# VHH binders against Protein GET4 (MDC12.19), part 3

Target 1, 324 residues: Protein GET4 (MDC12.19), of Arabidopsis thaliana (Mouse-ear cress) (q6gkv1)
Amino acid sequence: MSRERIKRELPPVQEHIDKLRKVIEEGNYYGALQMYKSISARYVTAQRFSEALDILFSGACIELEHGLVNCGADLAILFVDTLVKAKSPCNDETLDRIRCIFKLFPRVPVPPHLVDVSDDEDVQNLQESLGEARSRVENLTSFLRAAIKWSAEFGGPRTGYPELHAMLGDYLYTECPELDMVRISRHFVRAEDPEKFASMLVNFMGRCYPGEDDLAIARAVLMYLSMGNMKDANFMMDEIKKQAETKNPELSESDLIQFISYLLETLQRDALPLFNMLRVKYKSSIDRDQLLNELLDEIAERFYGVQRKNPLQGMFGDIFKMMG

## First folded at step 7 (VHH; framework vhh_7b2m_4)

Design p26 (from d2 with S56Y)
Fold by ESMFold2-Fast, scan of step 7:
Structure p26 (fold): chain B 324 residues (1-324), chain A 118 residues (1-118)
Amino acid sequence: as target 1 above (324 residues)
Amino acid sequence: EVQLVESGGGLVQAGGSLRLSCAASGFTFSDYAVGWYRQAPGKQRVVVASIYSGGYTKYSNSVKGRFTISRDNAKNTVYLQMNSLKPEDTAVYYCAAGIPWYLREDSWGQGTQVTVSS
C-alpha cells in the first residue's frame, strides 16, 4: 500500500488498564467509566477491536467488583456492542468473559413478602430495596439479552447460546421482585439443561403459589414441544414426577398433567386426530391459560403441518405486508 | 481459596525444551480459564499463553508455534510445553487462574524460574 496517513500510536493496553484500575481504587468510579468509554472508542475507531474488548471487559469487571452495577453494566453492554461491530466469534474466550462479568453481578434476594410494612421507615426501605433490585435486573437483562443475540449471529445456535439463557433465567428467578415464570421458562427451554429447569420448577412449587403448580409444568413441557424438543419435554415430565412425588403427590392427579402425559404419547405415535380429541377432552384445563392454546397451535403446526391461526391475518395481515 | 503451584523450571541450553506444570486447588478448576505469564528482571509481567474453560487456546506472538498450553481437568493441572527455547525466554513463569485483563492478586502462583543459556 501507498499513501498512508500518519498513524497515531496507541499505548499498550496494559498501561491503560493499570491506570484505570488505579482511578477506581481511588474511588473515582464515574471518572473511570468515562475514561473506559473514551479509550475503548479510540481503539474501535482505529479498528483495534481486540484491545477495545480487553479494556471494556476489564472495566466492566472492576466496576462490578466495587458494587457499581450501573457503571459495570454500561461497560458490559458496550463490550457486547463491540463484539458485534468486530464480528467476534462465539468461542470459549468470549463466553468465559461473559460468564466472568455475569458472576460479578450482585445477588441480593428480594425481601420476604410477609414482612410487616406498616411502619413508614420499613415501607421506604422496602421501596428502595425493590427499586435497586429492579434496576439491577434490568441492567443484567440488557447485558445478557445483547449477549444472547450476539451469540446467535456469530457462530452460536440460532436461538442463542444455551448457557447464556440459563444465566438470565436463573438470575430472573432469584433476583427479580416480580416473578415472571413464563419469561423465565422461555429462557430455560433454550438452556439445554432440563435437570436444572426441573429443579427450579420444583423449587417454585414450594413457594406458596397454590393452584399454579400444574400450569408451570404444562407451560414448560409445551414450550419444549413447540420447539420440536421431544427428548427434553419427556425428561422434564419424568424428572418433575420423580422430584415432586414426595413434595406434592397431588400433582399426579391433575387433569392438566394427565393431558400432558397423553399428549407426549400421542406425539410419539404421530396421530393428529387423537391430538385434536385430547385438546377437546381437556379443554377446561387448557383454557386456564391462553398461552397453552397458543403453544398447542405451534405444536400442531410443527408436528402435523397444520396452519396455525393468525388473528392479524386477512385485512390487517395484508396491511402489514404492504407496509413491509 | 485459590492455590496454584508451578514446577518444571530450570536451566536449559538454547534450542532445548522444558515442560512446566501448574497444580491448582481451592476452586472448581474446570470452570476457569488459566494462563501462563512470564516476567524477566526489570520487565513487565506479560501473558504467554491462555487456555479457556472449553479448551480454546491463545498464544502471544513471541511464543506461537514453539509453546503449547494444555490442561488436565481430572488432575486440576495446566501444562506449558516449551520447545525451541531462546535466551529471550529467560524469565520467572507464573500460573494464574482467571481471564487476562481481570486477575485478582490471590489468583497467582509463586512462579518457577526458567533460564535459557546460549
Scores: ipSAE 0.511, ipTM 0.822, lowest interface PAE 1.7, mean pLDDT 85

Design p27 (from d2 with S56N)
Fold by ESMFold2-Fast, scan of step 7:
Structure p27 (fold): chain B 324 residues (1-324), chain A 118 residues (1-118)
Amino acid sequence: as target 1 above (324 residues)
Amino acid sequence: EVQLVESGGGLVQAGGSLRLSCAASGFTFSDYAVGWYRQAPGKQRVVVASIYSGGNTKYSNSVKGRFTISRDNAKNTVYLQMNSLKPEDTAVYYCAAGIPWYLREDSWGQGTQVTVSS
């Protein structure tokens, strides 16, 4: 259809928003979702992207306000898809809308240390709660991943807007039933907030996984270094040492933590032979997690120009897949 | 500073009722979901009921139809109305908000003890 005919047939956007809000207030949530999609698609076809975005934003918010996470997320993702089609710049106005949608996603924190099953009723209740939390996290993740990718493409930092990474990392830490500290850390190293990340790691170490606390620290510091961010890597290590000293004194005696401390000094001195010697000396600690060797290979390439054995399968590829 | 303070617990006979309150301070209460959790002696802490910023509610199967969660945004308070109480409802009850970790201390409050006698 012609743009002139489509434009003539479309009423004012506020009229659609008001009508759709009433449909939801009447309890027809699924019907409203289909109407939001249909009406916004007509505005997109007419290249009236601002109006399409207004409709999708309104729909995402009201569906989420009614606790309809799947419907709200569907519209929120379509909102981001429309930002991409419109080539909408990463500006404060659009980021405010993304922030508003994010705030409306439900939060029911389930700290990992509370996940235990002892009787059949507790098992059933836990399984239902975990299934709902997983669905909620998947919906939020899809939305924020799309938003991060949009921000990287249309005027934000190449790795995605820092606040969006902080939002996703925080939500994963508090809401995800399957706690993936590697995934969470990959978002926080891009959040440009090493103080908050350090506080989160100290919190994690003191409560949830005492036998693997040093691995979480090592991953975080090496991720910063693999990105060339020596400043935040040093800040992270210093802050963790200060905050964890009272709560977990055993960390100062970890071979892996000692390795990281020596590594930071070595990278400042631009000494490849010393770097190689440290990897050999601390091999047993490093081999506790394959990711540490992959990060160290990336660090060697970045700081010393050492060619990776398999350049097509490097950590660099995984870092960019995180934004997709 | 972010704080949640539970109250309203006590000793009650089976079939009785109690209303728990959770008073919130130090954050924009209306923006966040709030839930009630409970921990029975020798058991893990489990979610009982949740209320989202938009007012929608969710209940565990063990309390559905007996417990009602509600919120008063003007008073920064969430409530748990507990009816038809059973001995198995005996637990310390805690409230928690979906506040980002960096805006709160990572600790549970003292909770409020609910004891249901047979």
Scores: ipSAE 0.000, ipTM 0.290, lowest interface PAE 12.2, mean pLDDT 81

Design p28 (from d2 with G98D)
Fold by ESMFold2-Fast, scan of step 7:
Structure p28 (fold): chain B 324 residues (1-324), chain A 118 residues (1-118)
Amino acid sequence: as target 1 above (324 residues)
Amino acid sequence: EVQLVESGGGLVQAGGSLRLSCAASGFTFSDYAVGWYRQAPGKQRVVVASIYSGGSTKYSNSVKGRFTISRDNAKNTVYLQMNSLKPEDTAVYYCAADIPWYLREDSWGQGTQVTVSS
């Protein structure tokens, strides 16, 4: 390079982006990752955050476009860390960039009907595919969890921006080999999209063997109620009843679903004795999952001001199921 | 954001004592219940002791009479005094505050390792 250019503080950011794209096109993906990190760090040190963010955004996108999930996720997480350092507001421009990065994370279709696997080579290939899927899910989870936290701190809702919760919940539902409906539901209740959540739960019921459909619905409705969101709790029940009429009519006859229906009506009235009576009457159904009792304790506190009998059990049942 | 940092673990002989500390930051400490949890290899994480905002305490049957939980709201710290330690008390010990689940992260701290030799 010329002596004059070398002597200048920092060249235009587009020159760095163009050089990095060329390095990636030549197949030096790990070298490019280190270059993105070093160049962006220089701009951060100079407090030129806009340029650092442009470099990191471009790097995350180009690495993901080439199927390099670990490298792309590393840069995407660093992009969010830089938003925090810059105190960048939760606005449409930054959310568009996060959405762009999210859309570039690969989705590997899970076969809808898995044939019996009796070949040792096929078993090995399946195990490797599941390991890769877990890695992709962990990478995306780290990125979106950081983005949710950033959004809560810099101008979004305290619980994190709803669309980011919807993105994470959807990716976990479609891509995670170990399906954790409690974790997925925790994100969807914050997504402010009860219609999409209801659709996802109906789809989930079609994927599982009979016996636990009502638990997933009860968890979702009680989660909404524990947050004080009566409107979306009622929407969820109405939508599920409509869907069950055609696809699983026996679901409406579940004791647990009947409990939830009576509970919703009871909460619209100042009727703590009825609330307590319902918990006793439907105890066997509720006890199928300790999380339901924990959510009901939170609901009793929120709607009636009743102190929880064991405040730690209510919250930490979720942690034991999530286990990290 | 709520942060809790565990410390005080170590290696002790059966019958020995340890005092664990849970240092809190990022919240109004006196308004929250705090619990100590433990997880042994290959076992589920279980609650050991809880202390409520009003100062009342609750213990699991396995540690009642041997462990004492206490809090210092001025220092934003919760303690677990462990006496008459047994090999079955060997575990990683964690602390957690009772804040609404939708306001907390679904991750635990590193914990503090307690090893009781026979």
Scores: ipSAE 0.000, ipTM 0.127, lowest interface PAE 21.3, mean pLDDT 80

Design p29 (from d2 with G98N)
Fold by ESMFold2-Fast, scan of step 7:
Structure p29 (fold): chain B 324 residues (1-324), chain A 118 residues (1-118)
Amino acid sequence: as target 1 above (324 residues)
Amino acid sequence: EVQLVESGGGLVQAGGSLRLSCAASGFTFSDYAVGWYRQAPGKQRVVVASIYSGGSTKYSNSVKGRFTISRDNAKNTVYLQMNSLKPEDTAVYYCAANIPWYLREDSWGQGTQVTVSS
């Protein structure tokens, strides 16, 4: 009887959707946001999570379709929070909704010529575009980070559902005004798509100054290895070699790339002395980025059981720990 | 402009089989879940089977073990293989994509009639 009474107290979802549609048709998108939040909260309180999720999904989608990224993201994040409260399983039904919301986030190409605008109006327009891009990226990041965490807690892989990592990494790569390849790589190594990751890194090499391409590749391969993923580390290296040699043949002349090749062979042989010798021989190349030493310490611990000098700093201050 | 067109219905005797097809256009088919629904005269429309973009499936208790839903993303088509048909399966069958409500049509298509004789 209690469940029948609770259901009778709330009208069908269609009645709320009809009222919200009318508000939206009148152009009051911000007012609609507050109504979506209020109505969905009532269903959550009544423990009618399915109806709350339908309302929040609907609201996120319509706000995003109308270009209201902040409002749409707010509802999308609340949608994920509601999945957590409901303990909703990470299944294809819910993942389809997350994918749908993701695809409605706008994609605006980052302006290719940022170097030296001299006109006041051009500078103002550029600053506005960069501000919009940062806000858009921040909103999507918050949404997908929440979704990744939800997926890890409620039936997905421990590190979060691979496709969600791929979605976030791809969006960061194409939409973020300031490229953070370390952050992007942290997501792609968890995406279970080394072919797409390799293609993205090859594309990145086409956009940047020569001289740091080998660092991006080394980071990616070492991140795979630090996770114990020898198969994808080898695939990545082979795929990059095949694709990048046609664009950057001098990449094969890199001491760092040569080190990575020898490292992959060494890890197959269970040869700690050879591993240590390679680190010493290629120290000047490795020291170009402190992240490489951190990753190599993690690899030594994982493959050989070597204890780090400061385990607390390595375990809790670890740069490859997903922090956003 | 989202369009889904159902076909493959017909008259069949109890214990027989039919394969329904739903051809989709006007949206990125591979990104959305698609379901089969049915409606008998004087009854509400009910979900029969769903297939999600990742390929997982869900069936109503009345058809589980008898019906199989599948999709062909290259052909933008979803199928419903109906085996061991019963007179209770007699209905008009509709397909619908689980797209956001604001992209949905206000009305369903004609559907495809399935009639199972005793």
Scores: ipSAE 0.000, ipTM 0.337, lowest interface PAE 13.0, mean pLDDT 81

Design p3 (from d2 with G35T)
Fold by ESMFold2-Fast, scan of step 7:
Structure p3 (fold): chain B 324 residues (1-324), chain A 118 residues (1-118)
Amino acid sequence: as target 1 above (324 residues)
Amino acid sequence: EVQLVESGGGLVQAGGSLRLSCAASGFTFSDYAVTWYRQAPGKQRVVVASIYSGGSTKYSNSVKGRFTISRDNAKNTVYLQMNSLKPEDTAVYYCAAGIPWYLREDSWGQGTQVTVSS
């Protein structure tokens, strides 16, 4: 059959959306998911990508609105896959749609640890809540990770659209039962919102293991520097120093924070020998986290053109960072 | 809390022009896409034009080149400039806050009648 003939035989998008809303209103959420998939696939086969995207967007939103996170995420991911197949540009329309889908994902704070956990019923309820939270986080992560990759490929910044990074980082910070601050920070340094990132790090410092507040700050500043973002690196350091005066005076006495302060000054003066001397002098503080040495190697390459000791390992590391 | 008020409809001769306005209250306009719909007697409501949060626009094929949608976020208003009007453009025109294909019933205005005579 020709594509033109197939196009003529398909009913209008409005008719499908109206029928599928009725299926959902009748409580048949899983049946509706299968119908959204089959109908959108028919439009994709007919090269009618705009109509396929309309159907998938509608379905993702309606499923999520009814609390069916797995079904809604399935359609949202298929929506992004369809954007890639269509080579759809990173424009306001598509970004508004992604934002709409994101906002429909539930926000359910992780329940506080029970003082008395000897009650088996309370333990079971907590385990179920944590399982649901992990499922929501993984579903949202899959969707936004795909959207970030699409945006980088089809007209957005090469590292992915900043707002999508902000959305994912924020959701991971507020909704994930097990905080991965390295992962969260990798998103926020690409979000072009150092004020929100600084506020989040200040909030997080109260939750660190004793004596690890400085590591979270060092990671964030060094990540900005590894990307060549000196402006936001300085903004972060200034904001954190301001907070240290009022909330944690001991932070300003940290060898690692002192190192970061000297490093920022050194990079402005383009002084490689001083850079190398600082790494040696503060080695014991830097070695507390292997990631700090990796970031410093990237900074040396970016600012001074210093070749990495293992070029193959560095290349593979960059590929993994872009995909993660 | 969302309230939309359409205005600017009326009776015009074929080939004439009208400018519709959609004034919003109860929400920050710059955070929302806004879409114009129209409904002719005995027909379903159909999309006419959309303007997205960033200012990008999209038009139905039936009005492309004749209609222009624009927004003034400072005035909390969206406009639809309708040129080269045809009898088939006769409909009640509705403003809706939100993205086409996912709109709530309470996101609609009351509509404004456009009648194009031959």
Scores: ipSAE 0.527, ipTM 0.815, lowest interface PAE 1.5, mean pLDDT 84

Design p30 (from d2 with G98S)
Fold by ESMFold2-Fast, scan of step 7:
Structure p30 (fold): chain B 324 residues (1-324), chain A 118 residues (1-118)
Amino acid sequence: as target 1 above (324 residues)
Amino acid sequence: EVQLVESGGGLVQAGGSLRLSCAASGFTFSDYAVGWYRQAPGKQRVVVASIYSGGSTKYSNSVKGRFTISRDNAKNTVYLQMNSLKPEDTAVYYCAASIPWYLREDSWGQGTQVTVSS
């Protein structure tokens, strides 16, 4: 038993672990937070990273299990920080722990946009629920963003481990009161699951405001292309067309969707003049969202080597995108 | 309630083989690493092999090349294939999941006895 050996090697820390169990048994989870931090810090100082990680993992899980999301997230983020200090590789063992912590974050889906809340108490309860949801989403986002960065640095793909992107994107889609499909899409294009992403976009078409379905699809396809992922860009376009055929037949008549179709053909033919002509012809559709112009500039650089207009802005934009 | 039940032990001659099974219930099996442990009379319980949710494995030096751990997530079962058994492998074998400590039971299950005669 690993735990019995740890207790025998470090007696002073064992006394604190026993006190932590008592504090938890008494229901003082807020008081336990500082003790978890203090005990884990002692192991980190001693270069005993596996013991520190066990303590932080246990603490994050127990706090989250009891609905103390702020405390649990604090320990979960410290767990990831400790992985970085330990230079812990992105392996199945560590990913299992991150997945375990993630699954303990509560899911309380935001109610659909309810126009008619007929009771003052219902209005107040809704306001409190939205505040709690925002806090919960931000806590999980901080944790998974740290985990994504850690995975990119210590053996995962350069853009971060795909499953962690899928976890964050999915949580944002189901739990965030203010739905940000741009943010969600940035994660799903890195998740290596274009089929799930396509299904989510089709589901989103039931929730978005009239006339925005084509924008969501265009963003997703152009994000894949800006990353050089032609295969998933084409899969996404084909899958959306197949799945949305009966749900939104107007989609295929969109000028923006027509532009995306021509763009995909043009990129296969390595034709910069045609690329530029398409951008001019469909300018009014593209200008509906400035992000589309930014993505098209990145696509031009990647496929044709066109110099970015502002190299510093592009560099800062890439750093920002990696963090979101 | 988390439950792990070991089976497949028995008496075998040196050089023989046994396959142990660990059947899991009460938790999302596919999310957790599972390890095989053993304890000989008068000795401490030690790790033998581990398998992670993604399928990667680790073995103790004493069993490398002889034992193989595997999992079947559809059946919520972990296996330990033990080949070229030695008298020194005689022990009670236990399985445990890498779940948070507060979800673990106070005591290990009864395990499964493996006896290797010479």
Scores: ipSAE 0.006, ipTM 0.447, lowest interface PAE 9.7, mean pLDDT 81

Design p31 (from d2 with I99V)
Fold by ESMFold2-Fast, scan of step 7:
Parts: C-alpha cells; sequence; structure tokens
Structure p31 (fold): chain B 324 residues (1-324), chain A 118 residues (1-118)
C-alpha cells in the first residue's frame, strides 16, 4: 500500500461525523457548517450520494439541536437538493429523516398581551422576537417546500407526500406571526387528515371573534372539492358541525354554509343546471371572497367538464393573440 | 423519556441462532425508527439493522440474508432474529430509538451480550 493510494480514498462517513461532532462540541457551529458542505460536496462529486446524505442529515440535526436554525436549515435544504440530484425515492428512511429534522425546529409561540406594550424598549424587543419568528418560519417553509416537491417527483403522490403538508401547515398555524389561513388550508387539504384539519379550524374559530368563520370553512370544503375529494369534503362538514355545535352554533344560520350544504348534495346528482342556479342564488355570499369563485370554477371543470380559464394557458393565449 | 431494554443475548455455537428483543417505553413507539447496533471490544458501535416507522427495513452488508428485524407496535417491541451466527458476530447488541446518523445519548438501551463460539 502506497501513501498516494491511501490519500485518493475518501474516509468512512463515521470518521467525518465524529470529527464534525467535535468541532460542534467546541462551539464552532459556522465552521462546522462549511465543513459539512465541503465534505458532502466531495461525496456528491464521487457519486456517493448515500454517504453525502448521511453527512448532511447528521449536520442538519446537530446544528438544529444546538439552536442554530439558519445553519441547520441550510444543511436540511442541501439534504433535499441532494435527494433530487440522487433521484432518491420517497421511502420510509428518507421520510423518517425529514420528520427528524422537522421535529428539531424550535417552537416559540408568539407571547400574549402584545397590545399591552407601552415602553419603547418592550416595543423593540417585541419587534425583534417577531423578526426571529418570521426568519424561523421562512427557513422551515423553504425546507418543507423543497421536501414536498422532491416527494412529488420521486415516488410520492403527485401533490406531495401528505405528512409533509401536515407538518408545514401545523408549523405555519402555530408559529407564523402573520396567520394565513388560505395558505395553511392549501396544505391541510393535501395532508389526508381531515379530522386534524377540522379540529384546527374549530380551534381557529375560538382564537378571536372573526366575522368570517364561515369563509374559513367554505374555503376548506371547496378546496377538497376542487381536488375531487368528495369524501373528505363531506367529512369536514360533518366534523365542523359536530365540533362547532357547542362553540359556534350560529354557523348553521350562515347563507354561505347553507350554500356549501346544497352544493355537496348537488355534486352527488350530476346536476350542472342546479350547480349554476346555486352559484347565482348565493352570489352575494360567494363574492365575499374571490377565491370561492375560482374554486367553484375548478369544481365545475372537475365534476362536469366545464372548461375554465387556466391562468398559464390564458397567458399563452393572450400572447398568441397579440402575435397572430 | 425514552427507555429501551434489550434481552435475548447469550452464548451460542457457530451456525446457531438467537432472537433479541427490545422493549420500549416513554415515547410513541410507532412514530419512531428503531435500530439494532453492535459493539465489539475496541471497535466502533455500528448499525446492524434498522426498521423505519413505515415498516421498511435496512441491513448492513455483513448480516444481509442471516438477520431479520421486525416490530410489534401493539407490544412496543422490536426483534432481531439472528441465524447462521459467526464468531465475528460476537458483540454487545444495543437497541436505539431514532434514525441512524443522529441518535441522542438518552436513546440507547443498556445492551445485551452475544457470544458466538467456534
Amino acid sequence: as target 1 above (324 residues)
Amino acid sequence: EVQLVESGGGLVQAGGSLRLSCAASGFTFSDYAVGWYRQAPGKQRVVVASIYSGGSTKYSNSVKGRFTISRDNAKNTVYLQMNSLKPEDTAVYYCAAGVPWYLREDSWGQGTQVTVSS
């Protein structure tokens, strides 16, 4: 064995991980980040993707465990990028790794009594805390969005693996300072967990006195229907009615909720004229949010074959009309 | 919170079989991957077999075709069936909850000794 021959071979993954663990134990977290990136890149260049993934996964977890969200997220995103380069299938091992990384992201709920802040120093401290929460949410979102896309491309469901949608939706609901229920709902309708989604919506109705509880429910049900998921749409309505009967019984008196109930019945009967009549009769309720009209157009296309304007096809159509 | 207790180790002749058990408590067992690891004196602790939360399995090249990992979520237990044992399989066998390459110090059991004689 020559020294030159030995020098040409990459060390075993365990040796790299042991050395990097010591760098982290010494408190050099940013130096460790650069070393994880450098070492994993060498394995990728050598087409040794499994070993690169082992190193990146270990690094993401150790950085996050030490509270270094930016460094941990950087490695987690690179881990997903490496899955894509390797064309790694959406399997139990990789999903368990993604779940492990997710669970290590901190949960720091927004403190109550924000309106009671009167001191300039307290206002500044609040602004800093909100900035940290936004950064944390952005980092987690980038990671899980990449993971969802990877899962859709390499063996998971076309819309992305359900549990990943549930993880992202849940984190956004509990951790994001600016609550976007439309975005959260888009993830939960893909999570294949209508019971958890229903419980979240009932909890949302209890967080304040929103004059738009019926809108949140309508969005959720119509999103399920736009995906062709009649079963979960019906489950959602039944669960909301059951759970909200004691918390917000006035929901049953909403014109919009009544419209949704009639719509669910109509879709079972393949009755396009009745569908169109309901949209006209309940127009004032539907027009409260333009998203409802967009979802109803998608529903009409899916259930009745009625062609709607595709935003991308509409853009190309307008371009072609200008040129021809 | 995680507690793991290994059992089933012992002395066996080459070519023999042993079944190890790992009883888990203090966490939602079905949500976690669980692995079997081994460590011979003066050697690094290495992964032998893993079973993921979804039920799929992964084996080290040294044990493929001879060892079988399985789990019983109702009993919070993971098993390692070891067949065609060799002297080089002699080690302390450990159970750990979590995914290989990131295991916490509190995620390990105390270990069970396996000795294979020739």
Scores: ipSAE 0.696, ipTM 0.886, lowest interface PAE 0.9, mean pLDDT 86

Design p32 (from d2 with I99L)
Fold by ESMFold2-Fast, scan of step 7:
Structure p32 (fold): chain B 324 residues (1-324), chain A 118 residues (1-118)
Amino acid sequence: as target 1 above (324 residues)
Amino acid sequence: EVQLVESGGGLVQAGGSLRLSCAASGFTFSDYAVGWYRQAPGKQRVVVASIYSGGSTKYSNSVKGRFTISRDNAKNTVYLQMNSLKPEDTAVYYCAAGLPWYLREDSWGQGTQVTVSS
């Protein structure tokens, strides 16, 4: 009897997942990483994307659960890269997977008593912990930036799915040793949750250096306005005023905050001469941060059609905003 | 600690209906995808239906049009409405919270037997 031609087929996905889980349980985390990459690549080559994604998702989660952040992040980033190759839509199933991976990233908040450390051994241990936190934050940032870009390309909002921005902004705020409020704010203005953003900014004011709390508010409000989001800009201003009165009553005396209040009224009236007059009158406050002038130029273009000094700046600005 | 309790299985004639329930305690379903799985004797456990945190649903080809998965987050319960049952639907049905290939050990329920006679 003639035997049938045996077609080359990959084993069932579950068999690979069970085998790789055992390799990790035996302590071979780096060997498992290479095996996940090799096996998923074979499924991708075979155009079996669903199975490749199952393997990569499983691997990312189990590596992270075992505390192997670098390995888990590597697989999570490859998972997102595979979503792009598959042209996988931004749907609830994939967003649930991304959220699951995110929740498995460790949270080890930066010590609040850094200034109290004076022993050389304690300083050295703290420096090591801060280096680990930077690495962890960089890994999560790479993963979520890739996920945000994927969501924008394959069916989500043009600026990326709001929840992904909220996840990244929150993680940067709680876990990053070097607090970059401009970067954090760029994510929260896209998160579609101005109440949470306002609460975070009020919390941040308890940790600001004297005379810099008003800059964080100004950046947030101007970022909303530069996006054409007048509603959330006004909500942010009103919410911060209510919450901050208890923690920082001096905020209402800020020239910069007064400028922002007048600016919001001026934009409602569509009055370019008043807009220009306010920028001149409050120039010394605005010049405290060059970003404020950049945002005001974007606002002038959006609300009044004023041509930018460089016509390509908007395109490059959007790219840099998405990378932050 | 985290518990999933399946119920609603039983014996039914071909063409009949059953409604399975999966009740959670110790956690809430609102943050998780939830899936129904089945395993017949001598066969692998396979996904039947899934419902995601955003409310969208996915069905295996063998049950599409006959089974409906639904979610009641207020009751912390997921349902599987099974209509036009066939003898090949005979299996133990399992509920799993989260995504099943990773969270199996922490998310599997005890199962409920469904037997469809011809």
Scores: ipSAE 0.404, ipTM 0.754, lowest interface PAE 2.6, mean pLDDT 83

